# VH-VL binders against q0aze0, part 396

Target 1, 268 residues: q0aze0
Amino acid sequence: MKIILVNNRFKENTEKKAQEIAGQLSALNVEVIIDNGLDEPYAGTVDFIMVLGGDGTMLRAARRYGQRAIPVLGVNMGTVGFLSNIEINELAEYLPLILREEYSLEARMMLEVAVFQQQSLLTRVFCLNELLLRSNSPRMLSFALEISGQKLEPYRGDGLIVSTTTGSTAYSLSAGGPIADPQLDAFIVTPVASHIINKRPLVVSPEREISLHLLEEREAIIGIDGQIKMDFGAENRVLIKRAPHPLLMVNLKAKPFFTSIDRSLQRQ
Below, E stands for the ipSAE of ESMFold2; O stands for the ipSAE of OpenDDE; V2 stands for 0.75 times the mean of E and O plus 0.25 times the DockQ between their complexes.

## First folded at step 19 (VH-VL)

Design KK115 (framework fv_bermekimab)
Fold by ESMFold2-Fast, scan of step 19:
Structure KK115 (fold): chain C 268 residues (1-268), chain A 123 residues (1-123), chain B 107 residues (1-107)
Amino acid sequence: as target 1 above (268 residues)
Amino acid sequence: QVQLVESGGGVVQPGRSLRLSCTASGFTFSSYGVHWVRQAPGKGLEWVALISYEGSNKYYAESVKGRFTISRDNSKNILFLQMDSLRLEDTAVYYCAKDRIYYSKAFYGMDVWGQGTLVTFSS
Amino acid sequence: DIQMTQSPSSVSASVGDRVTITCRASQGIKSWLAWYQQKPGKAPKLLIYAASHLQSGVPSRFSGSGSGSDFTLTISSLQPEDFATYYCQQDNYRPLTFGGGTKVEHK
């Protein structure tokens, strides 16, 4: 059995905890690879991924390993979030179940995002929550939204979010999007401060292909899961579709989605 | 330098066939949808056909459907229009034109045009 | 098919004049309308896309407005090189359709 432990390089105590857990797993004849985000993703085959941290660490793990069809377990280390399943102080209790592969999996759709610069592929990334297009200046954007070859009325405003249902509680929520049951597969398209009153969030089939480009030169950026940022101008185009593989999230413990929403809203 | 150059026009007899070509240079031809647009002498513009960037989707004006076939060879940067069962009302200058936006399943205006090739008929 | 009705069919103007050309779609096309300029014996040139956006390299005296079914192209101060025929074209529905054209002639 080979396990990747993913932790946050910016938190010194998580690195110590990862080393401690790696020692415990090695004592049980488990091979351990530690991924603190500094190096390229581990290229070899692995049986399980354990994410030590909050939602941000899980989003990074999903981007790095989510397309490999490997079980991913979120272990909370004191951060508030939606993507962890167990607490760090519960790990010893659940470890035998992990090693015997006695758990269920929840599939979460991911986005495949391809960004082009004058028809050349600049980057292709996968993400769990969302792509954000936003203005990076006081000036409003004017941009085209295309869904499976159909053009909507041009958008005028500060930007747009294309989200998974998992991402419905992230930036899309802050922009006025609906809270979506993560058991549903869908894209949620939420405008950011649209000038047009009738621009409402859209919920569309995950089989749709979504594309965006600017209709005039503006300073804009695209953001992916709040972790990757890049400049976006009139010569850029972004294509978004369902990723080939969902993230396979490990379920060891019942974590009701609606209870998590209530707790999050109370803490606001 | 981005350009499109049409060729293959000429004088034909009604009922005959003619194949037009459009060669592209200065841009990545395989990334863009391309159109054929015609203009009869002294008349306005009429859209004829388009083909998607990958070549799988083709659309035609009703007046040419079943008689004209649009195709492309992305390896050679060439667009074709095969015109069968030609009629006097097909007399026109035929332009090829590139759509503005790459890798799109929709259309956003035609920013680059060829100079046109004339198709006409002997009496 | 979407019918594009363009008016006037011709307009006589002098250098420095403000010229307005209108285009009406038979049904709503959102803002997906382009304007082209064509000089005698030449291919059309794209001026405006998405109703109001100026194509790169086109002089700022050209502007477009409108949405839905009614659209306008304006030349704020006509220059000698602007005497040409102008066409609107919708790209919201297939088949793509052009207006009949407006010829801007010397007065």
Scores: ipSAE 0.802, ipTM 0.911, lowest interface PAE 0.9, mean pLDDT 90

Design KK116 (framework fv_bermekimab)
Fold by ESMFold2-Fast, scan of step 19:
Structure KK116 (fold): chain C 268 residues (1-268), chain A 123 residues (1-123), chain B 107 residues (1-107)
Amino acid sequence: as target 1 above (268 residues)
Amino acid sequence: QVQLVESGGGVVQPGRSLRLSCTASGFTFSSYGVHWVRQAPGKGLEWVAAISYEGSNKWYAESVKGRFTISRDNSKNILFLQMDSLRLEDTAVYYCAKDRIYYSKAFYGMDVWGQGTLVTFSS
Amino acid sequence: DIQMTQSPSSVSASVGDRVTITCRASQGIKSWLAWYQQKPGKAPKLLIYAASHLQSGVPSRFSGSGSGSDFTLTISSLQPEDFATYYCQQDNYRPLTFGGGTKVEHK
């Protein structure tokens, strides 16, 4: 059995705990690879991915490994989040189940984002939560939203979010988007509010292709999962579709989605 | 220099066929949808046909549907309009035009036009 | 097919005049309307796309407005090079359709 431990290189308590867990797994004859973000993603075959940290660490793991159809377990280190399944102090209890492959998998859709500069592919990335297009100045944007070859009325405002259902509780929620059951597959298209814009969030089929481009030159950025940022101008175009493979999330204990939402809303 | 150059126009007889060509240079032809637009002498503009950037989707005006065939050769940067069963009503200058936006399944305005090629009838 | 009706069919104007051309769609086309300028013997030139966005290199005296079914092209201060025929064109529905044209002539 080979396991990747994904942790946050900038969180010392998480790094130390990753080393502890790696030693424990090695003692059980499990091959361990630590991904703390310093190296390229592990290229070989692996049986399981254990993510030690918060939602941000899970988002990174999903971008690096989500398309490989490998089970991914989120282990919370103390921060309440939506993407972890067990707490670190529960790991010892559940480890025998992991090693015997006695768990269920929940599929979570991902986005495939292709950003072009003129006709050349600038970036192709996969993400779990969302793509954000936003103005990088006080000036509002004017842009075209195209869904499966159909043009909507041009958008004027600060930007737009194209989200997965998993991402419905991230940036899309802050911008007024709906909360979606992550077991559903859909794109959620949420405008970034402006005083002039009267646009509602859209929920569209995951089989649709979404594209965006600016109708006039402005300073804008593309953001992916809140972790990748890129300049975006009138010569750029972004194409978004459902990724070929969902992220396979390990479910070791029941974590009712609606209970998690209630907890998070009470904190906000 | 971004340009489109039409050729193949001429004097024809009713019922015959003619093939127009449009050669593109100065831009990545294979990334853009392209159009044929005609204008009869002393009349306004009439959209005739369009083809998607990859060549899979073709659209026609009702007046030419079943008689005209649009096609493209992306390896040669050339757009074609095969005109069959020509009628006196097809007399016009035929322009080819490039759409503004690359890798799109929609149209956003025609920003580059050729000089036009005249199709006329002897009677 | 979407019918595009332009008004007027011709207008006589002098240099310095404000010229307004109207275009009406037979059904809603959102803001997906372009305006073109054509001089005798020449190919059309794109002036405005998406109803109100000025094409690069086009003078700021040209402006477009409208959405849905009613659209306007305005030339705020007519210049000698602006005497031409102007066409609106919708690209919301296929087939694409042009207006009948408006000829801007010398008085």
Scores: ipSAE 0.817, ipTM 0.917, lowest interface PAE 0.8, mean pLDDT 90

Design KK117 (framework fv_bermekimab)
Fold by ESMFold2-Fast, scan of step 19:
Structure KK117 (fold): chain C 268 residues (1-268), chain A 123 residues (1-123), chain B 107 residues (1-107)
Amino acid sequence: as target 1 above (268 residues)
Amino acid sequence: QVQLVESGGGVVQPGRSLRLSCTASGFTFSSYGVHWVRQAPGKGLEWVAAISYEGSNKHYAESVKGRFTISRDNSKNILFLQMDSLRLEDTAVYYCAKDRIYYSKAFYGMDVWGQGTLVTFSS
Amino acid sequence: DIQMTQSPSSVSASVGDRVTITCRASQGIKSWLAWYQQKPGKAPKLLIYAASHLQSGVPSRFSGSGSGSDFTLTISSLQPEDFATYYCQQDNYRPLTFGGGTKVEHK
């Protein structure tokens, strides 16, 4: 068995805990690769991915490894979020089940985001929560939204979010999007601070292809999972579709989605 | 420099066929949808046909459907219009034009045009 | 097919004049309308796309407005090089359709 431990090097407690866990796993004859986010993703075959941290660390792990169809377990080490399944003080209890592969998997859809500069592919990224297009200046954007070859009325405003159902509780929620059951597969298209008439969020089939481009030159950015930022101008085009593989999230402990929503909303 | 150049026009007789070509340079031809638009002498513009960037989707005006065939060769940067069963009402300058947005199956305006090639009819 | 009705068919104007050309679609086309300029013996040139967006390199005296079925092209201060025929064109529905054209003539 080979396990990747994903941690956040910039948090001292997570680095120390990752080393402790790696030692415990090695004592059980498990090969461990530590990924602290600084190096390229591990290229070899692995059996399991353990994410030590909060939702942000899970989002990074999903982008690096989510398309490999490897079980990914979120282990919370701080503020309780939506993407962790167990707490760090519960890991010893659940470790035997992990090693015997005695757990269930929940599939979470991911986005495939392709950004073009003119007609050349600039980057291709997979993400778990959302793609954000937003203005990077006080001026509103004017942009085209195309869904499976059909043009909608041009959008005017500060931007747009294309989200997975998992991402419905992230930035899309802050922008007025609906809370979606993550068991559903769908794109949620949420306007950001629409300047001309309140446009409603759209919920569309995950089989559709969504594309965006600016109708006039503006300072804009593309944001991915709140962690990747790229400049976006009128020469750019972004194509969004369902990623080939969902993220396979490990369920060791029942974590009712609706209970998590209630707690999150009450803490606000 | 971004350019489209039509060729193949000429004087044709009733019921004959003619093939127009449009050669593209200065941009990645294979990334854009392209159009044929015609204009009869002294009259307005009429859209004739369009083909998607990959070549799989073809669209025609009703007046030419079944008689004209649009095609493209992305390896040679050439757009074609095969015109069969030519009629007097087909007399026009034929322009090829590039759509503005790459990798789209929708149309967003025609930003680059050729100089046109005249197709005229002799009885 | 979507019918594009353009008016007037011609307008006589002097340099410095504000010129307004209108275009009406037979049904709603959202904001998916383009405006083209054509000079005698030349190919058309794109001026405006998506009803109100100025094509790069086109002078700021040209502007477009409207949505749905009624659209306007305005030339705020006509210049000698602006005497030409202008066409609207919808790209919301196939087949794409052009207006009949408006000839801007020297007074």
Scores: ipSAE 0.800, ipTM 0.907, lowest interface PAE 0.8, mean pLDDT 90

Design KK118 (framework fv_bermekimab; at its last look DockQ between E and O 0.91; V2 from the best seeds 0.83)
Fold by ESMFold2-Fast, scan of step 19:
Structure KK118 (fold): chain C 268 residues (1-268), chain A 123 residues (1-123), chain B 107 residues (1-107)
Amino acid sequence: as target 1 above (268 residues)
Amino acid sequence: QVQLVESGGGVVQPGRSLRLSCTASGFTFSSYGVHWVRQAPGKGLEWVAAISYEGSNKYYAESVKGRFTISRDNSKNILFLQMDSLRLEDTAVYYCAKDRIYYSKAFYGMDVWGQGTLVTFSS
Amino acid sequence: DIQMTQSPSSVSASVGDRVTITCRASQGIKSWLNWYQQKPGKAPKLLIYAASHLQSGVPSRFSGSGSGSDFTLTISSLQPEDFATYYCQQDNYRPLTFGGGTKVEHK
């Protein structure tokens, strides 16, 4: 059995816990690779991925390993979030089940994002939550949204979010998008501060292909899962489709999505 | 720099066939949808056909549907229009034109045009 | 098919004049309208796309407006090189369709 431990070395407690857990797993004859985010993703085959941290660490793990169809377990390190299944203080209790492969998997769709500059592929990334297009200046954007070859009325405003259902509770929610059941596969297209009145979020089949380009030169950026940031201009085009593989999230403990929503919406 | 050059026009008899070509240079031809647009002498512009950048989707004006076939060879940067069952009403200068946006399945305006090639009929 | 009606079919103007050309679609085409200029014996040239966006290299005296079914091309101060025929064209529906053209002529 080979396990990747994903952590954030810049979080003091996660690095120490990763070393402790790696020691425990090695004592049980499990090969452990530690991914703290600084090096390239581990290129070899692995059986399981354990993410130690909050939602941000899980998003990074999903981008690096989500397309390999490997079980991924989120272990919360004290930061409240949506993507962890168990708490760190519960890991010892659940570790035997992990090693015996006694767990269920929940598939979460991912986006495949391809960014082009003058017809050349600039980057191709996978993400779990969303792609954000936003103005990088006080000027509003004018841009085209194309869905499977069909053009919508041009958008004028600060930007647009193309989200998975998992991402419905992330930036899309803050921009006024709907809360979506992660068991549903769909794209959620949420406008950011539209200057066109009543521009509504759209819920679109995950089999659709979504494309964006600017209709005039502006300073804009694209953001992916709140972690990757790139300049975006009129010579750029972004193509978004369903990623070939979903992220396979490990369920060891029932953590109903709607219970998590209720907690996050609870005021002080 | 960026250009399109049509060829293959000429004098033809009604009911015959003619193949037009359009050679592209100065841009990545395989990344863009391309169009055929015609203009009868002294008349306005009429859109005839278009083909997607990869070549799989083809679109035609109703007046030419079933008679004309659009195709492309991305390895040679050439657009074709095969014109069968030609009618006097097909008399026109035929322009090829490039769509503005790369890797799109929609159309966003024709920003580069060829000089045109004349198709006319003998009496 | 979407019918594009241009008016007027011709207009006589002098250098320095403001020229306005209108285009009406038989049904809503959102903002997906282009304007082209064609000089005698030459291929058309794209001036404006998506109703109001100026093509690179086109002088700022050209502007477009409108959405839905009614669109306008304006030349704020006509120059000698602007005597030409102008066409609107929708690309919201297939087949793509052009207006009949408006010839801007010397007085």
Scores: ipSAE 0.828, ipTM 0.923, lowest interface PAE 0.7, mean pLDDT 91
Fold by OpenDDE, look of step 20:
Structure KK118 (fold): chain C 268 residues (1-268), chain A 123 residues (1-123), chain B 107 residues (1-107)
Amino acid sequence: as target 1 above (268 residues)
Amino acid sequence: QVQLVESGGGVVQPGRSLRLSCTASGFTFSSYGVHWVRQAPGKGLEWVAAISYEGSNKYYAESVKGRFTISRDNSKNILFLQMDSLRLEDTAVYYCAKDRIYYSKAFYGMDVWGQGTLVTFSS
Amino acid sequence: DIQMTQSPSSVSASVGDRVTITCRASQGIKSWLNWYQQKPGKAPKLLIYAASHLQSGVPSRFSGSGSGSDFTLTISSLQPEDFATYYCQQDNYRPLTFGGGTKVEHK
């Protein structure tokens, strides 16, 4: 068995723990690769990904490895979040199950985000939470939202979020989006400070394609999972569709999503 | 320079067929939806047809539906309008125009036009 | 089909005048209304897209407003080169449809 341990190099405690866990796994004849974000994603074949940290680390892991259909386990290290399945102090208890591959998987839809510059592809990214379009100035954006070739009324506001159901409890929620069942595949399109009062979020079929472009030459940015940032202007377009592969999240411990939402949100 | 150049217009007899061409240059033709718009002498603009950037979707005005066929060859950067069963009321300058936004099956305005090609009828 | 009604059909104006052209759609077209300028013997030129957005290179004296069914093109101060025919066009629905045009001519 070969396992990638994903941690955050900027968090010393996670680095230390990753080393400890690596040692433990090695003692059990498990091959371990540590990914602290410093290097490029490991290109070799692996059987399991263990994410040590919070939601941010999971998002990074998802972007780096989510397309490879590898089981991903979130191990919380004392942070508040929605993407961890077990606590670090529980790892020893569940390690035998991991090694025996006795766990269930939950498929989480990811976004495929393609950003274009004058018909040229700038970047293609798979992400677990959301794509954000927002103004890079105090001025409102004017942009076009197109869903499966259908033109909606031009949006005016600070921005727009296109989120997965997993991402529904992330920035989309803060912007007034609905909380969605993570087991449901859908896009959530949430306006950010729309000039139209009470502009409602849209829940969109994962079979549809979403595109955004600015109607004016203004400075905007694209944000992905709150970690990737890029400039976005009038000559750019973003096309969003369901990623061809879901993130396979390991479910070792049953977590009642809906009954724990209030608790989790109160901690934030 | 972004440019569209129409050709194929001329004098035709009623009931005959004519094929118009529009050659694109200076931009990625295959990325844009394109239109045919015509203008009868001394009259206003009339949208005739449109085709998506991939060519998968074609749209026609009711006045030409069943008689005109829009098509494109993206490899050659050419837009076509096959006009069959021509009528006197089809007399017009025919313009080709590109849509403003790339990689869209919707339309967002025509930002580049050709010079037009005239189609007239012999008496 | 969406009927686009422009008014007036013609307007006589002088250089420096404020010119207003209206376009009414037979039903709501959101903001997907474009304005074009056409000079004699020339192809149309896009002025305004999405009701109120100025096309690149178009002078700021041109402006568009409106949403739903009623739209307006305004030339704040008419210039000699602005004498032309103007057309509105909706692309919210297929078939795409143009207004009848408004000729801005010398007084």
Scores: ipSAE 0.878, ipTM 0.940, lowest interface PAE 0.6, mean pLDDT 95
Fold by ESMFold2, look of step 20:
Structure KK118 (fold): chain C 268 residues (1-268), chain A 123 residues (1-123), chain B 107 residues (1-107)
Amino acid sequence: as target 1 above (268 residues)
Amino acid sequence: QVQLVESGGGVVQPGRSLRLSCTASGFTFSSYGVHWVRQAPGKGLEWVAAISYEGSNKYYAESVKGRFTISRDNSKNILFLQMDSLRLEDTAVYYCAKDRIYYSKAFYGMDVWGQGTLVTFSS
Amino acid sequence: DIQMTQSPSSVSASVGDRVTITCRASQGIKSWLNWYQQKPGKAPKLLIYAASHLQSGVPSRFSGSGSGSDFTLTISSLQPEDFATYYCQQDNYRPLTFGGGTKVEHK
């Protein structure tokens, strides 16, 4: 069995604990690859991914490995967020089930995001929560939203969020979007400070293709999961689709979404 | 220099077909939707047909549907209009035009035009 | 099909005049309305897209406004090079449709 152990090397408590867990797994004949964010993603075949940390570390793991259809377990090391399943002090209890591959999986839709500059692909990334288009100046943006070749009224305002249902509790919520059941596959399109009357959040089929471009030159930014950003201008265009594979989240311990929703939001 | 050049116009006898070509240069042809627009002598502009950047979506004005076929060869940077069952009302200058937005299945305005090729129906 | 009605069909104007051209769609087209300029023997030139946005290289004396069904092109101070025919065109619906044109001529 080979696993990837994902942590954030710039948080010393996660780095030390990652080394401890790697030692425990090695003693059980498990080959461990540590991904602390410094190096390129491991390219070889693995059976399982364990994420040590909070939602931010899970978002990075999802972007790096989510398209490989490999089980991913979130192990909380502090504040319980939306994406962890077990606590670090419970790992020894659940480890036999992990080693025997006896667990269930929750599928979480991801976005495939392609950003272009003058027809050249700048980047293709996969994300779990959202793409944000926002102004990078005091000026409002004027931009076009196209959904499967259908044009909406041009937007004017600070920007737009295209999120998954998992991302509905992140920036989309702060911008006025709905909380969505993460078991649904959908896009949630939430305007940011729109000046156009009747621009409401949209819930859109995951089969749609979404694209954005500016209608006039302005300084803008594309943000991915709140962790990656890039400049965006009038010569850029972004295309968004449902990613080919969902993130496969390991379920070892029941975590009822609706029972805990208020508490989880308060702790974020 | 971004350029579109139409060719293949001429005088057409009843019952004949005609194929117009539009050769693109100076831009990435395969990234953009393209259009045919015509203008009868002394008349206004009439949109005729359009094709998406990858060639999978084709659209026609009702006046030409079933008679004209738009197509493209992205490897040669050529747009075509096959004109069958020509009529007197098809007499016009035919322009090709590039849509302004790349990698889109919608249309956002025609920002580059050719200088046109004249098609004349002779009775 | 969406019918686009331009008014007036022609305008006699002098250099320096303010010129206003209107365009009405037979049903709502959001703000997806373009304006083109055409001089005799020449191809059309895109001036305005999405109702109000100037195409690159178009002078700021041109402006567009409107949404829904009613749209206006304004030339704030007519220049000698502005004598031409102007067309509106919607691209919200397929087939795309043009207005009948407005010829702006020397008085």
Scores: ipSAE 0.736, ipTM 0.892, lowest interface PAE 1.3, mean pLDDT 91
ESMFold2 (binder alone), look of step 20: mean pLDDT 94; pTM 0.957

Design KK119 (framework fv_bermekimab)
Fold by ESMFold2-Fast, scan of step 19:
Structure KK119 (fold): chain C 268 residues (1-268), chain A 123 residues (1-123), chain B 107 residues (1-107)
Amino acid sequence: as target 1 above (268 residues)
Amino acid sequence: QVQLVESGGGVVQPGRSLRLSCTASGFTFSSYGVHWVRQAPGKGLEWVAAISYEGSNKYYAESVKGRFTISRDNSKNILFLQMDSLRLEDTAVYYCAKDRIYYSKAFYGMDVWGQGTLVTFSS
Amino acid sequence: DIQMTQSPSSVSASVGDRVTITCRASQGIKSWLSWYQQKPGKAPKLLIYAASHLQSGVPSRFSGSGSGSDFTLTISSLQPEDFATYYCQQDNYRPLTFGGGTKVEHK
C-alpha cells in the first residue's frame, strides 16, 4: 500500500503531524510519500491520498491528484470546513478501516479550466470549487458568456463565478449564489455585482461548455479555487467544462452536508 | 500581416460548378471560425456560409443550402466553397472573412476580410 | 430568418456633420450586432461589435448603441474618409443576416 500525505509545510504543526503519521504508517508497512506543496506532484502509482489540513489543503490536493481516480481523505487539523471527513484526533481509530479499504466513496465533480492568451494555451487546471473572473480596478467589466455555443446578453459588472456544486458554499455563496447539494452535478454561474438589475445565478447542466472573454480592455483577474491567480485581458479567453474524472472523497464517518451548513451559517 | 486571399472566381454558365478558395496567413487559422459573404453588383452584403474552427459544424444561408458546400483544410490554411448548380442570382463578389473570437462555436463579428473574388455569368 | 431593416437607405452629409444610422431586427437579438464600413471597390471593415464596442484602430467618432431590436450607429463629426456604405449585421441567430446598407454621400 502506498499513501500520499498532503500537508502545508508553512504550518509547523501540520509538518510535525505529517512526519508522525508517516512514521506510524511506515511501521505498518505502508509506503508514504509526503507532498508539502513545494515540489511537483508525485508521479507514481498510489493507493490512497490523505490530506492533513483544512479546506485549502484539500483544494490543492484535488488540483494535483483529483483526476487520478484515487481515494482522497480529508483529515481536519484546524477550523471546521466542508471538505474534511474526520478530525486528526480520530485518525488512529479509523486507520484500520483505511488499511482494509473499508470505506465508501463520494464522487465530487471538478472543473477543467483552460486559459488562453490569444489562441495559445497558457494553462489547463482542474479545480474543485470555482473559477472567478473579477475586475482588478474600480472600473466594471464588459464580458461575453457563452454556454455550449449560445451567447447570453453581455454582462456588465464586477465579474462572474463558475462553480461546481461543491463550490456552492465557497465564493458563489458570498456572491449570492444558491447552496447546492454536492451530490448533484451542475455548474452554478453567479454574477458579481452586475449592473443589470435582476441578473440571476444560473444552474446549468454539467455537460455544457462555458466560455468567457472580455468585450473591452480592462484590468481583470482569473482566480481558481482562491489559490491560483492570473491576469485576464481582452486577448484572453477561458474555457470551462466538466473534468474527465470526479474527485473520489473518502467517507469514513457520516458528515451530513446540511448539518455542516447549519454550523457554518450560525457564524455570521 | 494578418491576411485572407480569395481565388477561384470567374465566368461560368448557369448550372455549372465552381470552387472558391481562401488562403489565410499571419494568424492561427485553425483557431477561428470563418465565413463566406457575397455582394451582388450594386447590392448589399449577404452572408452565405460559415464553418467552425475545427471544421465539424457548417452553416448555410437558405438560398444556397443543398447547392454550396463549405470546407476547410487547417493543415494548409485554406477555406473552400464548392458551388454547385450555379444560378444567375449567385452573381457576386465573394469575400471570405475571419470571426473575431478563437475556439468558439458562436460568432462575434468578422474582423478580417479578403479582397473578394468575382463570380459572374456569360450572356 | 431574422430580418434586419436599416434606415435610411442613403444620407447626404457634409464634413463635420453628425450622422446617425438605424438598424431594426425582426426579433430580439440581445446585443449581438456588428457595424461595418465599406468603401467602393473594397472589402467591408468592422467598426463596432456587440452593439457598442469599438473595434481596435477605429476612430472614437464612431459609436454604437442599442439592444434587443433597435440599434444606432453614430458618427459624431463626419470626416472626408467616412463617405462610405454602412451595414449592420446580427450574429445571435443562424443564418447570420445583414441590413440593406446606408450610403453616406456628399451633399
Scores: ipSAE 0.819, ipTM 0.919, lowest interface PAE 0.8, mean pLDDT 91

